# VHH binders against Death domain-containing protein 1 (DTHD1), part 19

Target 1, 86 residues: Death domain-containing protein 1 (DTHD1), of Homo sapiens (Human) (q6zmt9r679to764)
Amino acid sequence: DNLLHWLAEELSEENAESLSSTLPLRRSTIQLIKLKNPDDLTEQIHEFLCFWKKSLPTFTDKLRLLARHLRKIGRSDLAEELKFKW
Below, E stands for the ipSAE of ESMFold2; O stands for the ipSAE of OpenDDE; V2 stands for 0.75 times the mean of E and O plus 0.25 times the DockQ between their complexes.

## First folded at step 15 (VHH; framework vhh_vobarilizumab_d1)

Design w5 (from t6 with G106D; at its last look DockQ between E and O 0.86; V2 from the best seeds 0.00; counts 0 for: pae E 5.8 > 2)
Fold by ESMFold2, look of step 15:
Structure w5 (fold): chain B 86 residues (1-86), chain A 122 residues (1-122)
Amino acid sequence: as target 1 above (86 residues)
Amino acid sequence: EVQLVESGGGLVQPGGSLRLSCAASGFTFSSYDMAWYRQAPGKGRELVAGIYSGGDTSYARSVKGRFTISRDNAKNTLYLQMNSLRPEDTAVYYCARGPDTEWYKDEPFDYWGQGTLVTVSS
């Protein structure tokens, strides 16, 4: 919760678009999230991260997986900070 | 074969109400996000309201508080209750289904019905 909100605050719209394309999340879910909070980018990002987290099996190392995705979109700095908040 | 059939449109006075229905077939209705779009003449399609497969709802600001989206998974039917209608709500309303895979990126909703016309005027 707190960790995903911190991450949502750190991402730009371009970062968020790249990240949403990398995460296995339905396009319809993303569109409905944007409809709900069209002017609040941070809340949009936070919401889709929460949906992504809920979509994974409980045993999954979700934070490690998230760090990998952050590196893929060119935000290795955030991936490193995420590891210290692990 | 995926089919979406809208009904319930018509002519209504400002301040009036209409209930739109969308009969769905050819897929597992309960597994999909569903939505209503509308398109006024000469304008692009506008997403009006959506309902997740899990039941949560989302609304455009222009209709929030006036429109209610709902689904009846036992009847494979999507609804849009439209209250306090205004002339600017005049449009063709479309029922739409989200994609069946999480890697589909090109369109957020991949099937539409034929549409039902709603006209709000005196």
Scores: ipSAE 0.090, ipTM 0.568, lowest interface PAE 5.8, mean pLDDT 81
Fold by OpenDDE, look of step 15:
Structure w5 (fold): chain B 86 residues (1-86), chain A 122 residues (1-122)
Amino acid sequence: as target 1 above (86 residues)
Amino acid sequence: EVQLVESGGGLVQPGGSLRLSCAASGFTFSSYDMAWYRQAPGKGRELVAGIYSGGDTSYARSVKGRFTISRDNAKNTLYLQMNSLRPEDTAVYYCARGPDTEWYKDEPFDYWGQGTLVTVSS
């Protein structure tokens, strides 16, 4: 997913921790993602975003939800850019 | 009651192989992520390998290519195939269960077995 990869590149480590804590993901999933890519933050973020997106029902407004989470962690700038790119 | 019981540990020579098993009960095994941890003497617990409920796997750099984690959902059993064992692999190995997605816990895994000792020595 190119869009989620772009987002992953724009997020700091702090943002990633905040975002992953707000997304409805098992903490075990996050740990296993980190285990696989211990030195690649971008890939870690990309993977948990992809996992999150895949776990949502098809009828879900995924863009709205992701934008909400981005605003919650103080990245309203990325939320707006995401809507533009979506 | 949730239970995890490890077995298969023992003494092996460097370069040898060992297969650990973890018998799970008290929960829907197939719905959970599972993992193997290990704790060497004088060190903390470290995540060695994990397997998602979906079957994908992840490995620590130190064991990648040598260890294989797998699961048999029909038998409610988790496995760790350990090949090319090294003295630094000596540790107590623990089976662990991931929490349900409905629980936002800080701990990545919420249940553990009692562990099984693996000793690699010439």
Scores: ipSAE 0.807, ipTM 0.922, lowest interface PAE 0.5, mean pLDDT 93
ESMFold2 (binder alone), look of step 15: mean pLDDT 80; pTM 0.806

Design w6 (from t6 with Y111V; at its last look DockQ between E and O 0.79; V2 from the best seeds 0.71)
Fold by ESMFold2, look of step 15:
Structure w6 (fold): chain B 86 residues (1-86), chain A 122 residues (1-122)
Amino acid sequence: as target 1 above (86 residues)
Amino acid sequence: EVQLVESGGGLVQPGGSLRLSCAASGFTFSSYDMAWYRQAPGKGRELVAGIYSGGDTSYARSVKGRFTISRDNAKNTLYLQMNSLRPEDTAVYYCARGPDTEWYKGEPFDVWGQGTLVTVSS
């Protein structure tokens, strides 16, 4: 909760679009999140991360996957910081 | 076959209320995000309200506090309660279904009903 909110605060507008295109989220879910908070990028990113986390099987190494996505969108700095905050 | 059928539209005075229904068939209704769109004369379709498969809701700013989306998974029915209607709410309202997979790359909502007309005028 706190960790995903921290991450949402660290990401930029460009990272929100990159994240939504990279994370395995339904296109309908993405659209409804944007509808709810169209001008609040931090809240949009926070909800993207929450929905993504809920969509994964319990056994999944969510830290490893999230770090991979962050590196793919050019935020390796956050991927490394995430390892120390998890 | 997959089918969405809207009903409940009509002519209403400003400030009035209407309740729209969408009967769904041919798919596992509870597994899908659902939405209402509207299309005003001369405009494209716009997303008005949505409800996730898990039951949470989202609303366009222009309708929040006036419209309420809900679903009854036992009856395969989507609803839109519209209160405090304004002339700018005049549109054909469409029920729409999203895909049930993260791998689909097309439109956010890909199955549509034929629409029900709502006219708000004195």
Scores: ipSAE 0.520, ipTM 0.841, lowest interface PAE 1.4, mean pLDDT 86
Fold by OpenDDE, look of step 15:
Structure w6 (fold): chain B 86 residues (1-86), chain A 122 residues (1-122)
Amino acid sequence: as target 1 above (86 residues)
Amino acid sequence: EVQLVESGGGLVQPGGSLRLSCAASGFTFSSYDMAWYRQAPGKGRELVAGIYSGGDTSYARSVKGRFTISRDNAKNTLYLQMNSLRPEDTAVYYCARGPDTEWYKGEPFDVWGQGTLVTVSS
């Protein structure tokens, strides 16, 4: 997912921790993602975003939800950019 | 009662193989992410391998290509196939269970077995 990869590149480590804590992801999932890519923050973020997206029902407004989470962690700039790129 | 029981540990020579098992009971095994941890003498516990409820796997760099984690949901059993064992693999190996919900924000793995000792020595 190129769009989620772009987003992953724009997020700081602090943002990633905040975002992963607000998304409905099992903490075991996050831990196993980190295990797979211990030195690649971008790939870690990309993977948990992909995991989250795949876990959502087809009828879900995924863009709206992701934008909401980005605003919640103080990245309204990325939320707006995401809507533009989506 | 929720329970994890490891078995299969023992003494092996460098280059040898060993297969660990973890028998799970008291919960719906297939719904949970599972993992193997190990603790070497004088060191802390480290995550070695994990398997999602969906079946995908992750490995620590130190064991990738040598260890294989798998699960048999029909038997409620987790496995760790260990090949090309090295002295630095010597440790107590623990089976661990993750949560079955995305809303639990405690420890990533919080149910543990008693462990099984693996000793790799010539």
Scores: ipSAE 0.873, ipTM 0.956, lowest interface PAE 0.5, mean pLDDT 95
ESMFold2 (binder alone), look of step 15: mean pLDDT 82; pTM 0.824
ESMFold2, look of step 16: ipSAE 0.502; ipTM 0.831
ESMFold2 (binder alone), look of step 16: mean pLDDT 82; pTM 0.823
OpenDDE, look of step 16: ipSAE 0.869; ipTM 0.956

Design w7 (from t6 with T101V; at its last look DockQ between E and O 0.86; V2 from the best seeds 0.00; counts 0 for: pae E 3.4 > 2)
Fold by OpenDDE, look of step 15:
Structure w7 (fold): chain B 86 residues (1-86), chain A 122 residues (1-122)
Amino acid sequence: as target 1 above (86 residues)
Amino acid sequence: EVQLVESGGGLVQPGGSLRLSCAASGFTFSSYDMAWYRQAPGKGRELVAGIYSGGDTSYARSVKGRFTISRDNAKNTLYLQMNSLRPEDTAVYYCARGPDVEWYKGEPFDYWGQGTLVTVSS
Protein backbone atom coordinates (compact mmCIF):
# COMPACT_ATOMS: atom_id res chain seq x y z
CA ASP B 1 0.00 0.00 0.00
CA ASN B 2 1.81 3.07 -1.29
CA LEU B 3 -0.33 5.56 0.58
CA LEU B 4 0.21 3.87 3.92
CA HIS B 5 3.90 3.62 3.16
CA TRP B 6 4.02 7.37 2.57
CA LEU B 7 2.28 7.93 5.89
CA ALA B 8 4.72 5.60 7.60
CA GLU B 9 7.62 7.70 6.30
CA GLU B 10 6.10 10.88 7.73
CA LEU B 11 5.58 9.61 11.27
CA SER B 12 8.18 9.96 14.01
CA GLU B 13 8.91 7.23 16.51
CA GLU B 14 6.86 9.12 19.07
CA ASN B 15 3.97 9.44 16.62
CA ALA B 16 4.20 5.73 15.86
CA GLU B 17 3.95 4.81 19.54
CA SER B 18 1.01 7.13 20.01
CA LEU B 19 -0.77 5.98 16.88
CA SER B 20 -0.32 2.27 17.60
CA SER B 21 -1.75 2.81 21.08
CA THR B 22 -4.94 4.31 19.64
CA LEU B 23 -5.51 1.72 16.92
CA PRO B 24 -7.33 -1.52 17.76
CA LEU B 25 -4.31 -3.81 17.43
CA ARG B 26 -3.18 -6.69 19.58
CA ARG B 27 0.01 -6.01 21.47
CA SER B 28 1.24 -9.38 20.26
CA THR B 29 0.86 -8.12 16.69
CA ILE B 30 2.93 -5.03 17.41
CA GLN B 31 5.58 -7.10 19.15
CA LEU B 32 5.89 -9.50 16.25
CA ILE B 33 6.09 -6.62 13.77
CA LYS B 34 8.97 -5.14 15.75
CA LEU B 35 10.65 -8.53 15.89
CA LYS B 36 10.57 -8.79 12.10
CA ASN B 37 11.84 -5.25 11.49
CA PRO B 38 13.86 -4.25 14.57
CA ASP B 39 15.83 -1.48 12.85
CA ASP B 40 13.27 -0.21 10.34
CA LEU B 41 10.73 2.11 11.92
CA THR B 42 9.10 2.94 8.59
CA GLU B 43 8.49 -0.72 7.83
CA GLN B 44 7.16 -1.32 11.33
CA ILE B 45 4.67 1.50 10.94
CA HIS B 46 3.73 0.43 7.43
CA GLU B 47 3.05 -3.10 8.60
CA PHE B 48 0.86 -2.22 11.56
CA LEU B 49 -1.09 0.26 9.39
CA CYS B 50 -1.62 -2.43 6.78
CA PHE B 51 -2.61 -4.90 9.47
CA TRP B 52 -5.09 -2.43 10.94
CA LYS B 53 -6.60 -1.57 7.58
CA LYS B 54 -6.98 -5.24 6.67
CA SER B 55 -8.72 -6.00 9.98
CA LEU B 56 -11.48 -3.44 9.40
CA PRO B 57 -14.89 -4.57 8.19
CA THR B 58 -16.04 -3.89 4.68
CA PHE B 59 -17.96 -0.66 4.08
CA THR B 60 -15.88 1.05 6.79
CA ASP B 61 -14.77 4.60 6.05
CA LYS B 62 -11.11 3.79 6.57
CA LEU B 63 -9.94 7.25 5.50
CA ARG B 64 -12.14 9.00 8.04
CA LEU B 65 -11.01 6.68 10.80
CA LEU B 66 -7.32 7.01 10.02
CA ALA B 67 -7.62 10.79 9.76
CA ARG B 68 -9.29 10.85 13.16
CA HIS B 69 -6.46 8.86 14.72
CA LEU B 70 -3.87 11.16 13.14
CA ARG B 71 -5.59 14.24 14.55
CA LYS B 72 -5.77 12.54 17.94
CA ILE B 73 -1.98 12.16 18.04
CA GLY B 74 -1.42 15.78 16.99
CA ARG B 75 -0.76 15.20 13.29
CA SER B 76 -3.64 17.10 11.74
CA ASP B 77 -1.25 18.06 8.97
CA LEU B 78 -0.95 14.43 7.92
CA ALA B 79 -4.70 13.92 8.26
CA GLU B 80 -5.33 16.69 5.72
CA GLU B 81 -2.61 15.47 3.40
CA LEU B 82 -3.96 11.93 3.65
CA LYS B 83 -7.41 13.08 2.54
CA PHE B 84 -5.85 14.83 -0.41
CA LYS B 85 -3.84 11.76 -1.45
CA TRP B 86 -6.57 9.19 -0.85
CA GLU A 1 -7.91 -23.33 32.60
CA VAL A 2 -5.32 -22.15 30.08
CA GLN A 3 -2.33 -24.47 29.85
CA LEU A 4 0.83 -24.53 27.77
CA VAL A 5 3.15 -27.53 28.04
CA GLU A 6 6.49 -27.55 26.23
CA SER A 7 8.41 -30.68 25.28
CA GLY A 8 11.27 -31.81 23.06
CA GLY A 9 14.21 -30.17 24.81
CA GLY A 10 17.49 -31.99 25.34
CA LEU A 11 21.22 -32.11 24.74
CA VAL A 12 22.51 -31.75 21.18
CA GLN A 13 25.85 -31.12 19.53
CA PRO A 14 26.61 -27.95 17.60
CA GLY A 15 25.15 -28.18 14.12
CA GLY A 16 22.44 -30.52 15.32
CA SER A 17 18.67 -30.22 15.13
CA LEU A 18 15.83 -30.31 17.61
CA ARG A 19 12.07 -29.92 17.41
CA LEU A 20 10.12 -28.40 20.27
CA SER A 21 6.40 -28.82 20.82
CA CYS A 22 3.90 -26.88 22.88
CA ALA A 23 0.58 -28.48 23.72
CA ALA A 24 -2.11 -25.87 24.31
CA SER A 25 -5.43 -26.31 26.09
CA GLY A 26 -8.16 -24.30 27.76
CA PHE A 27 -8.66 -21.78 24.94
CA THR A 28 -9.48 -21.52 21.23
CA PHE A 29 -5.93 -22.04 20.00
CA SER A 30 -6.54 -20.97 16.41
CA SER A 31 -7.67 -17.49 17.45
CA TYR A 32 -4.42 -16.52 19.16
CA ASP A 33 -0.99 -15.37 18.19
CA MET A 34 1.66 -17.68 19.63
CA ALA A 35 5.38 -17.32 20.26
CA TRP A 36 8.56 -18.93 21.49
CA TYR A 37 10.77 -17.20 24.01
CA ARG A 38 14.08 -18.34 25.44
CA GLN A 39 16.16 -17.51 28.48
CA ALA A 40 19.86 -18.29 28.51
CA PRO A 41 21.81 -18.63 31.77
CA GLY A 42 22.39 -15.21 33.31
CA LYS A 43 20.37 -13.43 30.60
CA GLY A 44 16.86 -12.07 30.27
CA ARG A 45 14.00 -13.71 28.45
CA GLU A 46 13.98 -12.89 24.72
CA LEU A 47 11.44 -13.31 21.96
CA VAL A 48 12.72 -15.83 19.42
CA ALA A 49 9.86 -16.44 17.00
CA GLY A 50 6.18 -15.70 16.63
CA ILE A 51 3.26 -16.86 14.54
CA TYR A 52 0.06 -14.92 14.02
CA SER A 53 -3.36 -16.49 14.27
CA GLY A 54 -3.42 -16.00 10.50
CA GLY A 55 -0.26 -18.06 10.05
CA ASP A 56 2.35 -15.41 9.19
CA THR A 57 5.64 -15.68 11.05
CA SER A 58 8.36 -13.46 12.50
CA TYR A 59 11.86 -14.36 13.67
CA ALA A 60 14.62 -12.79 15.69
CA ARG A 61 17.67 -11.95 13.60
CA SER A 62 19.76 -14.44 15.59
CA VAL A 63 17.64 -17.43 14.56
CA LYS A 64 16.31 -16.41 11.16
CA GLY A 65 17.06 -19.03 8.53
CA ARG A 66 17.72 -21.69 11.17
CA PHE A 67 14.49 -21.85 13.18
CA THR A 68 10.96 -22.42 11.91
CA ILE A 69 7.84 -21.75 13.96
CA SER A 70 4.63 -23.49 12.92
CA ARG A 71 1.27 -24.46 14.31
CA ASP A 72 -1.26 -27.26 13.95
CA ASN A 73 -4.61 -25.84 14.93
CA ALA A 74 -6.30 -29.24 14.68
CA LYS A 75 -3.92 -30.55 17.34
CA ASN A 76 -3.71 -27.34 19.37
CA THR A 77 0.06 -27.57 19.09
CA LEU A 78 2.84 -25.05 18.45
CA TYR A 79 6.20 -26.16 17.08
CA LEU A 80 9.73 -24.82 16.83
CA GLN A 81 12.02 -26.60 14.43
CA MET A 82 15.61 -25.70 15.32
CA ASN A 83 18.37 -26.47 12.83
CA SER A 84 22.08 -25.65 12.76
CA LEU A 85 22.08 -25.23 16.52
CA ARG A 86 24.83 -23.24 18.19
CA PRO A 87 26.13 -23.11 21.77
CA GLU A 88 24.58 -19.64 22.14
CA ASP A 89 21.16 -21.22 21.50
CA THR A 90 21.44 -22.93 24.89
CA ALA A 91 18.47 -21.80 26.96
CA VAL A 92 15.15 -22.68 28.48
CA TYR A 93 12.54 -22.30 25.75
CA TYR A 94 9.05 -21.10 26.62
CA CYS A 95 5.79 -21.24 24.73
CA ALA A 96 3.67 -18.09 25.04
CA ARG A 97 0.15 -16.98 24.10
CA GLY A 98 -0.79 -13.52 22.89
CA PRO A 99 -4.25 -12.43 24.00
CA ASP A 100 -6.91 -11.98 21.31
CA VAL A 101 -7.95 -8.55 22.59
CA GLU A 102 -7.47 -5.86 19.96
CA TRP A 103 -6.14 -3.18 22.26
CA TYR A 104 -2.61 -1.84 22.59
CA LYS A 105 -2.45 -2.39 26.34
CA GLY A 106 -1.01 -4.83 28.84
CA GLU A 107 1.62 -7.42 28.04
CA PRO A 108 1.98 -8.72 24.49
CA PHE A 109 1.86 -12.30 25.76
CA ASP A 110 -0.14 -13.31 28.84
CA TYR A 111 0.36 -17.05 29.36
CA TRP A 112 3.54 -19.09 29.48
CA GLY A 113 4.54 -22.71 29.79
CA GLN A 114 7.04 -24.05 32.31
CA GLY A 115 9.71 -24.25 29.64
CA THR A 116 11.93 -26.94 28.17
CA LEU A 117 15.73 -26.91 28.38
CA VAL A 118 17.83 -26.98 25.23
CA THR A 119 21.57 -27.49 25.69
CA VAL A 120 23.92 -27.20 22.74
CA SER A 121 27.40 -28.46 23.62
CA SER A 122 30.21 -30.49 22.10
Scores: ipSAE 0.860, ipTM 0.950, lowest interface PAE 0.5, mean pLDDT 94
Fold by ESMFold2, look of step 15:
Structure w7 (fold): chain B 86 residues (1-86), chain A 122 residues (1-122)
Amino acid sequence: as target 1 above (86 residues)
Amino acid sequence: EVQLVESGGGLVQPGGSLRLSCAASGFTFSSYDMAWYRQAPGKGRELVAGIYSGGDTSYARSVKGRFTISRDNAKNTLYLQMNSLRPEDTAVYYCARGPDVEWYKGEPFDYWGQGTLVTVSS
């Protein structure tokens, strides 16, 4: 949906690098996303988030996990905004 | 043990086509991201195409529209269909497999075949 794309637009390159360190994503997946979208940071981040979301069990509180990651990278403002958009 | 064996390389004229194969064994092939890299004489290895475990594909700008990566999970085989070949595509092509765990800090692809030589020349 639009929520992950909104978040991708709000994140900086610095934030994206921090997320790649904290999200449970295969390094091969990260490399292939970057290969596909070499000049489109927003789309790279969007794809990272989509792959992360798909990797989680359906019972998982994805909002809480994503908010935790956002706080960890210093974006508590986005973590709070996410709660209102979810 | 993990084994990757490339085949299908050879000499081809510019504009021609070639299909590379990579026979995989020793792992659950369908669960892994796979890729083709190439190494031209005197240069480093370059990622040219990848295919996610879910089937989506990704291509370097230099080969997009000309190369097609595919996988046959029933045969544990990775393919690279190369069309409209150019002299700059001359390289040793390597089949590669991604790591089996998330957050792996090493190379994005950690198992490699021995390579197959593709020469594009008239």
Scores: ipSAE 0.272, ipTM 0.711, lowest interface PAE 3.4, mean pLDDT 83
ESMFold2 (binder alone), look of step 15: mean pLDDT 80; pTM 0.809

## First folded at step 16 (VHH; framework vhh_vobarilizumab_d1)

Design x1 (from w6 with S30R; at its last look DockQ between E and O 0.86; V2 from the best seeds 0.73)
Fold by ESMFold2, look of step 16:
Structure x1 (fold): chain B 86 residues (1-86), chain A 122 residues (1-122)
Amino acid sequence: as target 1 above (86 residues)
Amino acid sequence: EVQLVESGGGLVQPGGSLRLSCAASGFTFRSYDMAWYRQAPGKGRELVAGIYSGGDTSYARSVKGRFTISRDNAKNTLYLQMNSLRPEDTAVYYCARGPDTEWYKGEPFDVWGQGTLVTVSS
């Protein structure tokens, strides 16, 4: 959970928008998160990641999936750093 | 057939309270994020409050601390408790349902009730 908050701090607004487009999140969930924290991008991203993580089956390798999404949006540096924060 | 039916609107003085209900039918209510929107005269629909399928809530800044959204999954009913009402809260209030899948690319909330009118006036 601290790991997801760190990641939320590292993402730019453009990165966050790209990530939300690639993550399988319900459109209603995204809208309600933005409603809750309209001025706090870091908190919005943190909540996006938390909801995405909770939506996945327990057996899923969530770290591997997250790293893959980070590479897709051009943040391979963060994908690699995830390994060291595990 | 999917339906959302709002009730509980009316005329109330500033500072008063009102409780809205939304009866849902035709779908698995517990699986959906639900929300209340409102539309004031001459304006577009505005998201007021939402409740996730998991029960957490989210509120517009303009209503935080005054409005409480809740759901009763056993009764397929969504509620909005509205306290400390102000004239600017005057609007038609709509119950809305979000999709239950991440693959839907349309509107964040895509099923709507017919609305219930709330008028806050001295």
Scores: ipSAE 0.502, ipTM 0.832, lowest interface PAE 1.6, mean pLDDT 86
Fold by OpenDDE, look of step 16:
Structure x1 (fold): chain B 86 residues (1-86), chain A 122 residues (1-122)
Amino acid sequence: as target 1 above (86 residues)
Amino acid sequence: EVQLVESGGGLVQPGGSLRLSCAASGFTFRSYDMAWYRQAPGKGRELVAGIYSGGDTSYARSVKGRFTISRDNAKNTLYLQMNSLRPEDTAVYYCARGPDTEWYKGEPFDVWGQGTLVTVSS
């Protein structure tokens, strides 16, 4: 997912921690993602975003949800950019 | 009662192999992510391998290519096949259970077995 990868590149470690805490992901999933990519924050973020996206129901407004989470963690800038890129 | 019980630990020479088992009971095993941790003497507990409820796996760099985590949901059992063992693999190995919900934001793995000792020594 190129868009999610872009987003992953734009998020700081702090953002990633915040985002992972707000997204409906199992804590164990996050840990296993980190285990797989211990030195690649971007890939960690990309992977849990992809995981999250995949776990959502088919007809879910994924963009709206993701934007909401981004705003929640103080990255309204990315939320707007995401909508533009989507 | 939720319970995890490890077995299969022992003394093995460098280059040897062991297969650890973790018998799970008291919960719907297939619904949970599972993991193996280890704690070497004088060191902290570290995540070694994990397996999602969906079956995908992750490995610490230090064991990748040598260890294989697997699960048999029909037997409620988690396994860790350890090949090419090294002295630095010496540790107590713990089976751990993750949450079965995305809304639990506590510890990533919060149910633990008592551990099984693996000693790799010539």
Scores: ipSAE 0.871, ipTM 0.957, lowest interface PAE 0.5, mean pLDDT 95
ESMFold2 (binder alone), look of step 16: mean pLDDT 81; pTM 0.825

Design x2 (from w6 with T101S; at its last look DockQ between E and O 0.75; V2 from the best seeds 0.71)
Fold by ESMFold2, look of step 16:
Structure x2 (fold): chain B 86 residues (1-86), chain A 122 residues (1-122)
Amino acid sequence: as target 1 above (86 residues)
Amino acid sequence: EVQLVESGGGLVQPGGSLRLSCAASGFTFSSYDMAWYRQAPGKGRELVAGIYSGGDTSYARSVKGRFTISRDNAKNTLYLQMNSLRPEDTAVYYCARGPDSEWYKGEPFDVWGQGTLVTVSS
């Protein structure tokens, strides 16, 4: 929760759009998140990340997957920092 | 056949309450995000409230604190409790279902009921 909120604060709007387009989230889920926090992009991103985390099987190495996504959007710095913050 | 059927609309005075129901059939209800939209005469449809498949809820600013969305997965039914109704809540209310796939790129809610009319008259 705290870690994903930190990440949401560190992402630029462009990074967040790139990340959200690669995350397996339903369009209905995205719409409802935006309805909840229409004026707070950081909170929208935080909720996107939380829903993504919940959507994964509990045995999944979530750190590794998130770091992979961060590297793909050009934020290897955050991917490395994420490893240390777990 | 996938079907959503709304009921519970009617005429009510300002400050009154109504409870809308949406009976769902033809799909695994518990697996879907669900929502209520409304459309006032001559206006576009607007999202009013939604409930995620996991049970969390989300509301438009204009209805927060007055409306409560809920679902009963055992009865395949979506509800909207509407309290402290105002004349501006007058609209046809629609039950809507989201897609079951993260890969679907169409509308955020893609299955709709026929609607139920709510009239709030002072």
Scores: ipSAE 0.517, ipTM 0.838, lowest interface PAE 1.5, mean pLDDT 86
Fold by OpenDDE, look of step 16:
Structure x2 (fold): chain B 86 residues (1-86), chain A 122 residues (1-122)
Amino acid sequence: as target 1 above (86 residues)
Amino acid sequence: EVQLVESGGGLVQPGGSLRLSCAASGFTFSSYDMAWYRQAPGKGRELVAGIYSGGDTSYARSVKGRFTISRDNAKNTLYLQMNSLRPEDTAVYYCARGPDSEWYKGEPFDVWGQGTLVTVSS
């Protein structure tokens, strides 16, 4: 997912921690993602974003949800950009 | 009662193989992510391998290509096949369960077995 990968590149480590705590993902999932990519923050973020996206029902407004999470963690700038790129 | 019980540890020579088992009881095993941790003498506990409820796996760089984590949901058992063992693999190995809730934001793994000792020595 190129869009999620872009987003992953724009998020800081702090943002990633905040985001991972707000997304409906098992903490175990996050740990296993980190285990797989211990030195690649971007890939970690990309993977849990992809994991999250895939876990959502088809009827879900994924863009709206993701934007909400981004605003929640203080990245309204990315939320707006995401909507533009979506 | 939720319980994890490891077995299969022992003494093995470098280059040898060992298969650990973790018997799970008291919960719906198939719904949970599972993992193996290890704690070497004088070191902290480290995540070695994990397996999602969906079956995908993840490995620490230090064991990738040598260790294989697997699960048999019908037997409520988690496995760790350990090949090409090295002295640095010596540790107590722990089976761990990750909570099955996406909204639980506590410890990623919160149920643990008592551990099984693996000693790799010539």
Scores: ipSAE 0.875, ipTM 0.958, lowest interface PAE 0.5, mean pLDDT 95
ESMFold2 (binder alone), look of step 16: mean pLDDT 82; pTM 0.824

Design x3 (from w6 with E102P; at its last look DockQ between E and O 0.92; V2 from the best seeds 0.74)
Fold by ESMFold2, look of step 16:
Structure x3 (fold): chain B 86 residues (1-86), chain A 122 residues (1-122)
Amino acid sequence: as target 1 above (86 residues)
Amino acid sequence: EVQLVESGGGLVQPGGSLRLSCAASGFTFSSYDMAWYRQAPGKGRELVAGIYSGGDTSYARSVKGRFTISRDNAKNTLYLQMNSLRPEDTAVYYCARGPDTPWYKGEPFDVWGQGTLVTVSS
């Protein structure tokens, strides 16, 4: 959870939009997160990541998947840093 | 057939309370995010409160602390308890269902009830 909050702090609004379009989140879930935290982008991103994490099977290599998504949105720097946080 | 039917609207004094109900049928109610929207005359619909399928809730700032959304999955019913009502809460209130899959690209909420009128006036 500390890892996801760190990542939320590092991402910009544009990165959040890219993540929400890439991550498999229900559109209703996205709307309700934005309702809860309308002016707190860090908390919105943190909630997006938490809901995404919960949607994955327990055996999934979640950190590897997250790193892949970060590279896809142009944040390879964060993908590399992610390898050393667990 | 998927249906949402609202009830419980009416005329109340400022400071009063109302409880809205939304009876759902034709789908597995517990699997879906649900929400209440409202629409005042001449205004667009606004999201007021939502409840995730997992039970967590979200509220618009204008109603937080006064309204409580809840669900009874055994009765397939969504509720909105409205306390400390103000004249600006006057609107038609709609129950809405969000699709249960992340691959759906349509509207965030895709099934709607017919609405129930709430009027707050002295």
Scores: ipSAE 0.559, ipTM 0.853, lowest interface PAE 1.3, mean pLDDT 86
Fold by OpenDDE, look of step 16:
Structure x3 (fold): chain B 86 residues (1-86), chain A 122 residues (1-122)
Amino acid sequence: as target 1 above (86 residues)
Amino acid sequence: EVQLVESGGGLVQPGGSLRLSCAASGFTFSSYDMAWYRQAPGKGRELVAGIYSGGDTSYARSVKGRFTISRDNAKNTLYLQMNSLRPEDTAVYYCARGPDTPWYKGEPFDVWGQGTLVTVSS
């Protein structure tokens, strides 16, 4: 997912921690993602996002949800950009 | 009662192989992410391998290509196949369960077995 990869590149480590805490993902999933990519924050975040996206029902507004999470972690700038790129 | 019980540990020579088992009971095993941790003497506990409820796996760099985590949901059993063992693999190995809800934001793994000792030595 190129868009999610872009987003992953724009997020800081602090943002990643905050985001991972807000996303409806098992903590175990997050740990296993980190285990797989211990030195690649971007890939960790990308996998977080991809996993999250795949876990959502098809009827959900994924863009709206993701934007909400971004705003929640203080990255309203990315939320707006995401909407533009979506 | 939720329980994890490891077995299969022992003494093995470098280059040898060992297969650990973790018998799970008291919960719907197939719904949970599972993992193997280890704690070497004088060191902290580290995540070694994990397997999602969906079956995908993840490995620490130090064991990738040598260890294989797998699960048999019909038997409620988690496995760790350990090949090409090294002295630095010596540790107590723990089976761990991750909570099955995405809304729980506590410990990533919160149920643990008693551990099984693996000693790799000439």
Scores: ipSAE 0.878, ipTM 0.960, lowest interface PAE 0.5, mean pLDDT 95
ESMFold2 (binder alone), look of step 16: mean pLDDT 82; pTM 0.822
ESMFold2, look of step 18: ipSAE 0.482; ipTM 0.817
ESMFold2 (binder alone), look of step 18: mean pLDDT 82; pTM 0.822
OpenDDE, look of step 18: ipSAE 0.874; ipTM 0.959

Design x4 (from w6 with V111I; at its last look DockQ between E and O 0.81; V2 from the best seeds 0.71)
Fold by OpenDDE, look of step 16:
Structure x4 (fold): chain B 86 residues (1-86), chain A 122 residues (1-122)
Amino acid sequence: as target 1 above (86 residues)
Amino acid sequence: EVQLVESGGGLVQPGGSLRLSCAASGFTFSSYDMAWYRQAPGKGRELVAGIYSGGDTSYARSVKGRFTISRDNAKNTLYLQMNSLRPEDTAVYYCARGPDTEWYKGEPFDIWGQGTLVTVSS
């Protein structure tokens, strides 16, 4: 997912921690993602996002939800840009 | 009662192989992510391998290509096949369970077995 990968590149480590705490993902999933990509924050975040996206029902407004999470972690700028790129 | 019980540890020479087992009981095994941790003497506990409830796996760089984590949901058993063992693999190995909810934000793995000792030495 190129869009999610872009987003992953724009998020800081702090943002990643905040985001991972708000996303409806098992903490075990997050740990296993980190285990797989210990030195690649962007890939970790990308996998977080992809995993999250895939876990959502098809009828879900994924963009709206993701934007909400971004605003929640203080990245309203990315939320707006995400909507533009979506 | 939720319980994890490791077995299969022992003494092995460098280059040897061991297969660890973790018998799970008291919960719906198939619904949970599982993992193997290890703690070497004088070191902290480290995540070695994990397997999602869906079956995908993840490995620490230090064991990738040598260790294989797998699960048999019918037997409620987690496995760790350890090949090409090295002295630095010497540790107590622990089976661990991750909570099965996306909304629990505590410890990623919070149920542990008693551990099984693996000693790699010539």
Scores: ipSAE 0.869, ipTM 0.956, lowest interface PAE 0.5, mean pLDDT 95
Fold by ESMFold2, look of step 16:
Structure x4 (fold): chain B 86 residues (1-86), chain A 122 residues (1-122)
Amino acid sequence: as target 1 above (86 residues)
Amino acid sequence: EVQLVESGGGLVQPGGSLRLSCAASGFTFSSYDMAWYRQAPGKGRELVAGIYSGGDTSYARSVKGRFTISRDNAKNTLYLQMNSLRPEDTAVYYCARGPDTEWYKGEPFDIWGQGTLVTVSS
């Protein structure tokens, strides 16, 4: 949760848009998150990550999956840091 | 057939309250994000409040603290409690349902009711 908040702070608007399009979130969920915090990109990203994490089966290796998505959007630096902050 | 039927609109004085209801049928209500939109004459539709399938809520700034969205999954009914009503809240209010899948690329809310008119006037 501290980890997801850190990640939300590190992402650029471009990276956040790329990441949100790869994460399996409903369009209605995305719209409602944006309605809640229309001017706070960091909080939007944090909520996207929280909803994504909650939607996954309990045994899922969520850090490995998140690191893979970060590498796909060109943020391998954050993918590496993710492993060491846990 | 999927249906959403709104009710509870009417004429109310400024500062008054109304509760809107939306009866849902033809789908598994508890599985969907739901929302209320409104449309004033000559304006576009605007998102007012939403409630996730998991029960969390989200509100437009203009109504936060005055309106409360809720759902009763046992009755397949969505509600909007509107308190401290203002003339600028005058609009047709619509119940809306979001898609059931993360991969749907269309509108965030894809099924709509017929609307119920709320008029706030002295």
Scores: ipSAE 0.491, ipTM 0.826, lowest interface PAE 1.6, mean pLDDT 85
ESMFold2 (binder alone), look of step 16: mean pLDDT 81; pTM 0.817

